# VHH binders against RNA 2',3'-cyclic phosphodiesterase, part 16

Target 1, 188 residues: RNA 2',3'-cyclic phosphodiesterase, of Aquifex aeolicus (o66967)
Amino acid sequence: MKVVRAFVGFFTSKSINEVAERIKKEVDLKIMGKWVEPQNVHMTLQFLGDITEAQAIEVIKNLQEISKKNIPFRIKYKGLGVFPDVKRPRVLWIGVSEGANKLTNLAKEVARLNAKKGIIPKNSKNFVPHVTICRIKSYDRKTLNELLRKYRTVEFGEDEVNKIALISSTLTSVGPIYTVVEEFYLGG
Key: E = the ipSAE of ESMFold2; O = the ipSAE of ESMFold2 at other seeds; V2 = 0.75 times the mean of E and O plus 0.25 times the DockQ between their complexes.

## First folded at step 13 (VHH; framework vhh_7pa5_2)

Design y1 (from x3 with Y103W W105Y; at its last look DockQ between E and O 0.70; V2 from the best seeds 0.00; counts 0 for: pae O 2.6 > 2)
Fold by ESMFold2 at other seeds, look of step 13:
Structure y1 (fold): chain B 188 residues (1-188), chain A 122 residues (1-122)
Amino acid sequence: as target 1 above (188 residues)
Amino acid sequence: QVQLVESGGGMVQPGGSLRLSCAASGFTFSYYDMSWVRRAPGKGPEWVSTIDSSGDYTYYADSVKGRFTISRDNAKNTLYLQMNSLKPEDTALYYCARDLGEWGYGTEFDHWGQGTQVTVSS
């Protein structure tokens, strides 16, 4: 049986797509890892892992229904953070200020409808909206602390969230290749 | 059904070594970050080490860094912990745990096994 590695989400606009490269340059090798290329910067609403083609069809049906029930909304990208914390940072990310609650509600609805079809979320029930810019391998503590303090209240840009997609990924030697399997524009 | 089965525990003298294994079944092992968590006598659970789904990124608690090495074999669905230079303070029940990774924000586990006992005593 054929499977695809997939998530539900959307790609960000140029308002923040190059933030990862700007921050990478600013830290000048003092934070190393896999920095996200502009074309790959995205918001994940639900990580699915491997799903079958039959499961993908059900996800697509659910996304179409969700798109009809939701209208576009604005989000503002603000601040940098890490998961899980500054003592063991694994992921560097951009946060969301305005619109965070709307993103959270959208992610919960996606998870709820897919769960009704037996497609169980592979992510936390306590969704935290974020955009990953680096998967950290090594870092200088002073540099990281200064970076987080510098950007705590900085607004990087904004997006109109106007579509949701099922996206598959394939890892290559130069990074992941993302393929939009199907996308739906929100109503309104 | 997700199953995680630890093995390789035992009694060793201070300075000794052990290699723990965790056999995983019932899920796509290569999709998940995996962790070791331990529970020492008189203490709550303590995170020990994490390895990402690919095996390329490893993370360690300060108390074990330099002494323990986490690894995985995705072809055999097995997680490992090589423990060197063991101290009495490493005495604990060691669990392997399925880590939700980025999507559990580095702190959430949704499954773990029954554990394997490690006792470091002279």
Scores: ipSAE 0.418, ipTM 0.718, lowest interface PAE 2.6, mean pLDDT 88
Fold by ESMFold2, look of step 13:
Structure y1 (fold): chain B 188 residues (1-188), chain A 122 residues (1-122)
Amino acid sequence: as target 1 above (188 residues)
Amino acid sequence: QVQLVESGGGMVQPGGSLRLSCAASGFTFSYYDMSWVRRAPGKGPEWVSTIDSSGDYTYYADSVKGRFTISRDNAKNTLYLQMNSLKPEDTALYYCARDLGEWGYGTEFDHWGQGTQVTVSS
């Protein structure tokens, strides 16, 4: 049976899509890794891991119902952070200030409805809204600490969250390709 | 069903070497970061090492840097841990774990093996 790696989320707008490239240039090889291309910059509400076609159909049904019950809302992107922490940085990301609680509530609703169908989230129950800009391979500790301090209060832009999607990733020789399987606009 | 089966443990003298293996099945192995975690007597789980889904990025706890090497063979669905210069402090039950990566914020695992015992003793 065919499975795909998938998540529920949305792609970000042009307001922050190029931040990864700007930060990459600023650190000048002192932070190395897979920097996210503008077209791949996204917000994840729930990581699903491997799912079957049958599971994908159930997720799609749940997203349709969720979209009817939610209206569009604004989010503001602020600050840089790392996972899990500065001693073990694996992921560099952009945070959310305004709208973080609404993203959290939306993520909880997605997880709740999918769990009713036996689709258990493959992500932390303590949702932290974030946008990944680099999967770190190596780094200079001083450079990373200075970067995080510099950007702690910087606002990068904003988005209107007006749709949610089931997105799959396909591994190719040149990296992952993200495909929108289905998307739904939030209510008015 | 996700299955992770560790092997290669045993008893070894200080300064010795062991190579642990973890056979994975029931999921697309190449989609996931993988980790080794150990539990010594009287202690909770201690993260040892992580390798990303492609095998290009590796991460190590300070206590094992320079002595342990994590690797993977995505064609064989197998994770490895080469352990050199073993010390009594390395005595533990070693688990391979499916790492949630950025979605577990670098600290969460959703599946574990049964573990393989490593004992470093004279």
Scores: ipSAE 0.445, ipTM 0.731, lowest interface PAE 2.4, mean pLDDT 89
ESMFold2 (binder alone), look of step 13: mean pLDDT 86; pTM 0.871

Design y2 (from x3 with D52Y L100Q; at its last look DockQ between E and O 0.42; V2 from the best seeds 0.00; counts 0 for: pae E 5.0 > 2)
Fold by ESMFold2 at other seeds, look of step 13:
Structure y2 (fold): chain B 188 residues (1-188), chain A 122 residues (1-122)
Amino acid sequence: as target 1 above (188 residues)
Amino acid sequence: QVQLVESGGGMVQPGGSLRLSCAASGFTFSYYDMSWVRRAPGKGPEWVSTIYSSGDYTYYADSVKGRFTISRDNAKNTLYLQMNSLKPEDTALYYCARDQGEYGWGTEFDHWGQGTQVTVSS
C-alpha cells in the first residue's frame, strides 16, 4: 500500500513568510542549517507521519467536519524559540502570542477526530504553537542566545487562521517538499 | 517496515568502553536524524545524543559529553555510539531512535528498537 508523509496545518501569509531569510542574513552564517523557504513556512496542527491513502481519506473527512464547526480567528506571531531546548537547539521557530489557545484547541479537535478513526501519531509532549524557520545544523552559542533575547518580545506579524489542510511532504537530502492534498475554509 | 536493531551492549567494569550499533532498515536512513536514548532501571527515558542526517553535527547530554561519541555510516545504514570512561550511572537499556524530523508537537521519535543493555558494575 502507498504511504505518504503528511501533516495537518496551513501555510502562513507573507506577513512572516520571509522572516527565515531575514534572520538567516542577520546571523551571517553563525547559525547554519536547513532554513525554510518562504513557500514552505507553515503552522502544523498535527504531524501524522506516514499514513496510507485510506487514512488520508479519513483525515480529509475529519477536516471538512472541523472546518464547518470553527470560525476564522486571528493569531499574532511573537518571539523566537528553539526546540527541544537551548542545550540541544535543533529547531529555531517563531512563537504565537494572541490566538495560541485557539490554535491549541483546534489541534486537539483534529487529534480527537483522527483518533476516532485509529489515526494516532506518536508524540512526546503537548502541542506548542510555532512556525519553524530553521532546522539547525551548527551554531555559535553567543549568537543564538543574543538572537533569542533580541526577539523575545518582537511581533513579526499576524495571520487570520481561516483554513486547514492536509499537506503531504517528500523528504529529500536538503529538506521536505510540501504539497496540499486538500484544504477547507473555516466557516462558523 | 521500519526496523531498528541495537547491539553491542554488555557488562563492563567502571572506566571501560563499549561500542553500540544500530542496524536500520525499511527507510531511507540518510534522510533522518538519529538519536540514542537510555532508560535506567525504574527511571524514565533520558536523551543521550543526536546526530544529524548528514553526520556533520552531533549533540550530547551534559552527563555524557566528552565520554561518548555518536557516529553513523549512511552507506551501511548503521548508527553507532562509542562509550568510553563508563560509570555505574551509565547502566541502562540503550535505544536507537528515528527522529520524525519535527519537534514541538509532542512527536520527536516515531520508532525505537528493542534496546541493548549496558551494565557498568564492579
Scores: ipSAE 0.179, ipTM 0.497, lowest interface PAE 4.8, mean pLDDT 86
Fold by ESMFold2, look of step 13:
Structure y2 (fold): chain B 188 residues (1-188), chain A 122 residues (1-122)
Amino acid sequence: as target 1 above (188 residues)
Amino acid sequence: QVQLVESGGGMVQPGGSLRLSCAASGFTFSYYDMSWVRRAPGKGPEWVSTIYSSGDYTYYADSVKGRFTISRDNAKNTLYLQMNSLKPEDTALYYCARDQGEYGWGTEFDHWGQGTQVTVSS
């Protein structure tokens, strides 16, 4: 395999993996798009885009090193947001309250070590901890604004961040398929 | 190496039409959302339109909605912008941009072409 589309991250626990389905039902076709299936709900720390097998090996080595130097921590999921902004909402996501700074620091460490190996992140310069629940294709403006307002202070659940993984993705007719290439439990 | 090459610009009278093309190479085109961005003289960049990787959905700035149509041919690795009912305010350098989609975090594009000039004047 010469090129694989990949990211560094982890799948969420049961605490929030069905939120996308619940929100999809609540908006009742007034926000349509590619809603994330429970098994695919995840946190991305670094999007790598297309990387070679040699680059994947380097990422795996870096994740092993990072896992030994970091201990598990708790995060709390709170609020809904959109990217890039409310005037042009393309992605609907769940935010993070508690633990957001720790996620940001972990993402920076991943990016730093990968950059030393010439592996340049393909995600935005400004990391925002989030969990995507829908790639929006069409929406009613009033419905979206009310949804964002309603959920601004709602807490959806929590997770213990206790592992990080290199995850590859492929597109199929039924949606993306994510495969854990390698994962490492955080030490202490 | 990612490359995006725009073409199809030129001079046209108000009310006229142009079709811009963008040839993509060096990446798996069908995996990426794509956008058009324009830069008028003396102004900053203005987002014009976005098309999802599959081609299923499109978005437009209010200033061009109903007049411009974005499309793509994933078999030919080509992005298009059909521009109808052109106005003098559409005069700009038009860039093809690779869109980061959900990984943009508020910054959306990681590669641009060199641009193609569109001039609307009588």
Scores: ipSAE 0.139, ipTM 0.520, lowest interface PAE 5.0, mean pLDDT 86
ESMFold2 (binder alone), look of step 13: mean pLDDT 84; pTM 0.853

Design y3 (from x3 with D52E; at its last look DockQ between E and O 0.68; V2 from the best seeds 0.00; counts 0 for: pae E 2.7 > 2)
Fold by ESMFold2, look of step 13:
Structure y3 (fold): chain B 188 residues (1-188), chain A 122 residues (1-122)
Amino acid sequence: as target 1 above (188 residues)
Amino acid sequence: QVQLVESGGGMVQPGGSLRLSCAASGFTFSYYDMSWVRRAPGKGPEWVSTIESSGDYTYYADSVKGRFTISRDNAKNTLYLQMNSLKPEDTALYYCARDLGEYGWGTEFDHWGQGTQVTVSS
């Protein structure tokens, strides 16, 4: 049986898709890692891990239902953070201010419907809306602390969340390749 | 069915070395970050080390940095932990764990092995 690595989410608009390149230049090699290319910048609502084609079909049915029951909404991108914390940062990300609760509710609905089909959430217990900009390999602690402090209240841009998609990913030597398997516009 | 099976634990004197192995099956091993987590007597779980899915990035707890080396062989679906200069405080049950990475906020694991005991005693 064929499996694919997949998530439910959407790609960001032009408003923030180049932030990773801007921040990479600002830190000038003091934070090294895999910085996310503009075409790969995305919001994850639910990570699915490895799923079968049969499971993908069920997810697609659930996304169609969810899309009909939700209307588009605005989100604002604000602040930088790291996972899991500044003592062992693995991931640098952009946060969400306005619309964070609506994203969280949407993610919960996605997880709930998929769980009814036996597709158990792989994500943590507490959803944190975020957009990854760098997978960190090495860093200067002073530079990282200053960066997080500087950007804590900075707004990077905004999006209208108007669609959700099942997206598959494969890691290649030149980076991840993301394929939209199926997408649905909110509001039917 | 995801399975993680640790081996290579044992008894060793302070200053000694051990190499732990974790055989993985039932999933695409190369897609996942992997971690070692230990549970010392009377303590809760303590993260030890993480290796990124391709093997290019490694992370270590301060308590083991410079003494332990995490590695993986994606062709053999095997995770390793080389432990050198072992100390009594390294005594613990060591678990192999499948790491959710950013999708687990850097702290979540969705599958664990049964563990292998490491005992460092004079």
Scores: ipSAE 0.457, ipTM 0.761, lowest interface PAE 2.7, mean pLDDT 88
Fold by ESMFold2 at other seeds, look of step 13:
Structure y3 (fold): chain B 188 residues (1-188), chain A 122 residues (1-122)
Amino acid sequence: as target 1 above (188 residues)
Amino acid sequence: QVQLVESGGGMVQPGGSLRLSCAASGFTFSYYDMSWVRRAPGKGPEWVSTIESSGDYTYYADSVKGRFTISRDNAKNTLYLQMNSLKPEDTALYYCARDLGEYGWGTEFDHWGQGTQVTVSS
């Protein structure tokens, strides 16, 4: 049986999709890694990992149901953070201020409906709304600390969350290629 | 069902080498980051090393840098840890773990193996 690597989410607007390139230039090689290209900047509501075609069909049905029950809402992007923690930064990301609770509720609804179909969330922790801008390979500690402090209060832009999608990824030698499998506009 | 089976542990003298393997099944191995975590007697779990799904990026705890090398073979669904210049402090039960990476929201691992014992003593 064929499987695909997938997540539920949406791609961000131009308001923040070039932040990775700006910050890459600002740190001038003192933070090295895979900086996310504008077309790949996205919000993940649920990482599904590897799913079968049958599971993808069930996710799509759930997203359609969710889209009818939710109306569009605004989010604002603010601040930078790292995962898993500042002692071992592997991922640099942009956070969410306004609309974070609505994103969290939407992510919980996605996870709940998928769990009823046996598609269990991969993590054991509460959703943290974020968009990844760099997968860090190496870094200068002073530069990273200064960057996190400098941007703590900075708002990068905003989006209207008006759709949700099942998105698949294919790993290539140069990075992931994302495909929208199915997309639904909020409007319930 | 996700399964992770470690092997290659044993007893060695200080300065010796061991190579750990982890056979993965029940999931698409190449889609996930993978990690080694160890638990010494009377201690909590300690992260050792991580390798990204593609194999492009590797990460090491300071205590093992320059001595341990993580690798993976996605065609064989196998994770490896080459451990050189072993010290008594490396004595632990070594676990293979499926790593959520950026999608873990700060929680790193969702599945663990049973572990393989490494004992370094003279």
Scores: ipSAE 0.537, ipTM 0.783, lowest interface PAE 2.3, mean pLDDT 88
ESMFold2 (binder alone), look of step 13: mean pLDDT 85; pTM 0.860

Design y4 (from x3 with T50D; at its last look DockQ between E and O 0.38; V2 from the best seeds 0.00; counts 0 for: pae O 3.6 > 2)
Fold by ESMFold2 at other seeds, look of step 13:
Structure y4 (fold): chain B 188 residues (1-188), chain A 122 residues (1-122)
Amino acid sequence: as target 1 above (188 residues)
Amino acid sequence: QVQLVESGGGMVQPGGSLRLSCAASGFTFSYYDMSWVRRAPGKGPEWVSDIDSSGDYTYYADSVKGRFTISRDNAKNTLYLQMNSLKPEDTALYYCARDLGEYGWGTEFDHWGQGTQVTVSS
């Protein structure tokens, strides 16, 4: 049985899609890893992991339903953080201030409908709205701590959340790329 | 169903070595980051080490850095922890955990093994 690695989410607007490159240049190799390129910067609402084509069809039907029941809303991007914590920083991310609760509610609805179809949430307990900018492989502790302090209250930009998509990884000659499988605009 | 089975624990004297194994089944092992977590007597869980899905990048708690080596064999669906220069403070139940990586919201692991006991004493 054929499976794909997928998530539900959306790509960010140009307001923040180049923040990863700017931060990468600022830290000047003192934080190394897989920095997210502008075209790949995205918000994840639900990580699905491995799903079959049949499961993908069910997710698509659920997203269509959700899109008709929700209206667009604004979010503001603010601050930098890491997962899981500063002692083992694996992921550097941009946070959300305004609209974080609306994103959380949307993510919960996505997870709820998919769970009814046997697609169990992989990130279920404590959804944290965020945009990944680097998967960290190595770092200087002083540099990371100073970066997090410097950007704690910085607002990077905003988006209107007006669509949701099923997005998958596809292997290419260069490696994995993100592919929009299907997307729906909020508000029907 | 996802299963993680640890083995290789036992009693060892200070300065000794052990190699822990974790056999994985029921999922595509090579898609997931993996972690070792330990629970010492009377303590909560303590993260020990992570390895990314490819095996190229490894991470260690300061307390074990230089003494422990995490590795994986994706062809055998097995995670390993080589533990050298063992100390009494390494005494714990060691768990293999499937790590959600960037989607784990900090310490969120979605599957755990039953653990294997490591006891370091004279």
Scores: ipSAE 0.302, ipTM 0.621, lowest interface PAE 3.6, mean pLDDT 86
Fold by ESMFold2, look of step 13:
Structure y4 (fold): chain B 188 residues (1-188), chain A 122 residues (1-122)
Amino acid sequence: as target 1 above (188 residues)
Amino acid sequence: QVQLVESGGGMVQPGGSLRLSCAASGFTFSYYDMSWVRRAPGKGPEWVSDIDSSGDYTYYADSVKGRFTISRDNAKNTLYLQMNSLKPEDTALYYCARDLGEYGWGTEFDHWGQGTQVTVSS
């Protein structure tokens, strides 16, 4: 049976979507990996993995309902972090300060409605609002520690969260290609 | 659709070696990072090792570093774990797992096999 790889989320604004390229230049090859290109920088609310067309239809229905029940809100991007932890950094990301609680509640609502349709999130960790900028392959430990300290309190920009989308992806040898399947503007 | 089949487990004495294999099918193996995860009796899953899609980058849990070697053969769609200097605490059911990749936050997996039993005892 045919499936599509998908997530629920939104793409970030221009002010933050170039941060990955700037940090990449700053570390000057001391942190290497798959740095996220501006057009691919996004916030994930729920990763769905491989879903069928029937499941995608149910997710779309759920997003439409969620969009009617939520109003737009502001978020501020602040700080850098890593997953799973500083001893084993695999993902470098930008955090959220203002609006993190609202993002968390939105992600919980998405997960709850999808769970009613048997669509369970693929990630096992508690939701942490974040924007991935690099999937790390190798790194200099001193450089990474200095980077995290330097940016701990830096605000990178802000967005208005005013829509949510079902986004599909196709993995290629050079990275993902994303397609918006459906998007819904938050109501009021 | 996606299938991962582990093999190569068995019983060995402390200090012995085993080589685990995982045959992959139903997806483009060379596009995915892969992992080994183990589950000891009465315990939850424990991450053992990762290898990236190309095979160039490998990662190990502290408990196995220096003793285990992860590798892959993308032409044969096969993942391997060479386990040397085995200890009783390595006794577990070993699973081959496909990493979520760009959507995962480290060691999150979307598919795994049935597992192969490794038992280390006198």
Scores: ipSAE 0.398, ipTM 0.677, lowest interface PAE 3.0, mean pLDDT 87
ESMFold2 (binder alone), look of step 13: mean pLDDT 85; pTM 0.854

Design y5 (from x3 with D33E S54E; at its last look DockQ between E and O 0.80; V2 from the best seeds 0.00; counts 0 for: pae E 2.8 > 2)
Fold by ESMFold2, look of step 13:
Structure y5 (fold): chain B 188 residues (1-188), chain A 122 residues (1-122)
Amino acid sequence: as target 1 above (188 residues)
Amino acid sequence: QVQLVESGGGMVQPGGSLRLSCAASGFTFSYYEMSWVRRAPGKGPEWVSTIDSEGDYTYYADSVKGRFTISRDNAKNTLYLQMNSLKPEDTALYYCARDLGEYGWGTEFDHWGQGTQVTVSS
């Protein structure tokens, strides 16, 4: 049976797509890892993992329903953070200030409808709005701490969240290739 | 269905070595980060080590750095943990876990094995 690795989300605007490359240059090899390419910068609302074609069809139906019942909204990107914490950072990300609650509510609605179709959340913790910019391999602690402090109050840009998509990924030797399976514009 | 089956545990003297294996099936193993987690008697779960999907990046708890080595063979759908210089404090039930990575905020796992017992004593 054919499966795809997928998530529900959207790609970010050009105002933020190059932030990963800018930060990579600033840290000058003192934080090493897989830095996200501009075309791959995205917001994940729900990670689905491996899903079947039948499950993908159900997700698409749910996204169409959700898009009819939600109005576009603004978000502002602010600050840097890490997962799980500064003692063992695995992921460097950009946070969301304005609009974080609306993103959280949208993610909850996506998860709720998919759960009714047997596509249940993979994780137990509350959704944290974020945009990944680096999967960290190694780092200098002083550099990382200074970076997080420097950018704590910095706004990187904003987006209008006006669409949601089912996005699949294909892992290649040079990183993931993302394909929009289906996207829906949020209603008026 | 997702299955994770650990093996290779046993009884060993302090300073000894063991190699744990985890046979994975029911999912595309090479697409997932994998972790070892242990539970010592009377204690909660403790993360031990994580390896990324390609095997390029490895992460270790401070308590095991330099003594334990995580690895994977994606052609055999198998995760490994080489444990050297074992201490009595390493006595625990060791679990293979499928790691959610960034989608679990670096701390969540969605599937676990049954575990394999490691006992370090004389």
Scores: ipSAE 0.422, ipTM 0.746, lowest interface PAE 2.8, mean pLDDT 88
Fold by ESMFold2 at other seeds, look of step 13:
Structure y5 (fold): chain B 188 residues (1-188), chain A 122 residues (1-122)
Amino acid sequence: as target 1 above (188 residues)
Amino acid sequence: QVQLVESGGGMVQPGGSLRLSCAASGFTFSYYEMSWVRRAPGKGPEWVSTIDSEGDYTYYADSVKGRFTISRDNAKNTLYLQMNSLKPEDTALYYCARDLGEYGWGTEFDHWGQGTQVTVSS
């Protein structure tokens, strides 16, 4: 049975999706890793991991239902953070201020419906809305700390969340290639 | 479904070396970051090391940095931990764990093996 790596989410607007390249230039190799290309910048609502074609069909049906029950909403992108913490930074990301609760609720509904179809729920109770810009390989500690302080309250832009999608990925030597399997616009 | 089976543990004297292996099955191994976590007697779990899905990036707890080396072979679905310059404080049950990475906020594992015992004493 065919298996694909997938997540539920959406791609960000152009102004926010170029932040990774701007930050990469600012740090000038003092933070090295896999910086996310503009076309790949996205918000993940639920990571599904490897799913079968049958599971993908069920996810698509659930997303269609969810899209009918939700209306578009605004989010504001604010601040930089790291996972898991500044002592062990693995991921550099952009946070969300306005709209974070709506994103969290949407992620919980996605996880709840997919769980009914046997897809293991993500830990939606601890969902942290974020947009990854770099998977960190190595870093200068002073540079990273200064970057996080500089951008802690900076607003990078905003987006209207008006659709949700099932997105699959394939790994290549130059990075992931993402394919929208199906998308649905929020209708209300 | 998901199976993680550790091996290679044993008893060694301080300063010795061991190589742990973890055989993975029931999932697409190359999609996941993998970690080693240990539990010493009477203590909670302690993260030891993480390797990304391609094997390009490795991360280590301060207590093992410079002594332990994590690696993986995606063609063989196997995770490794080379442990050198072992100390009595390294005595623990060592678990192979499937790491959720950014989707687990860098702290969450969704599957654990049964563990392999490492004992460092004379």
Scores: ipSAE 0.431, ipTM 0.745, lowest interface PAE 2.8, mean pLDDT 88
ESMFold2 (binder alone), look of step 13: mean pLDDT 85; pTM 0.863

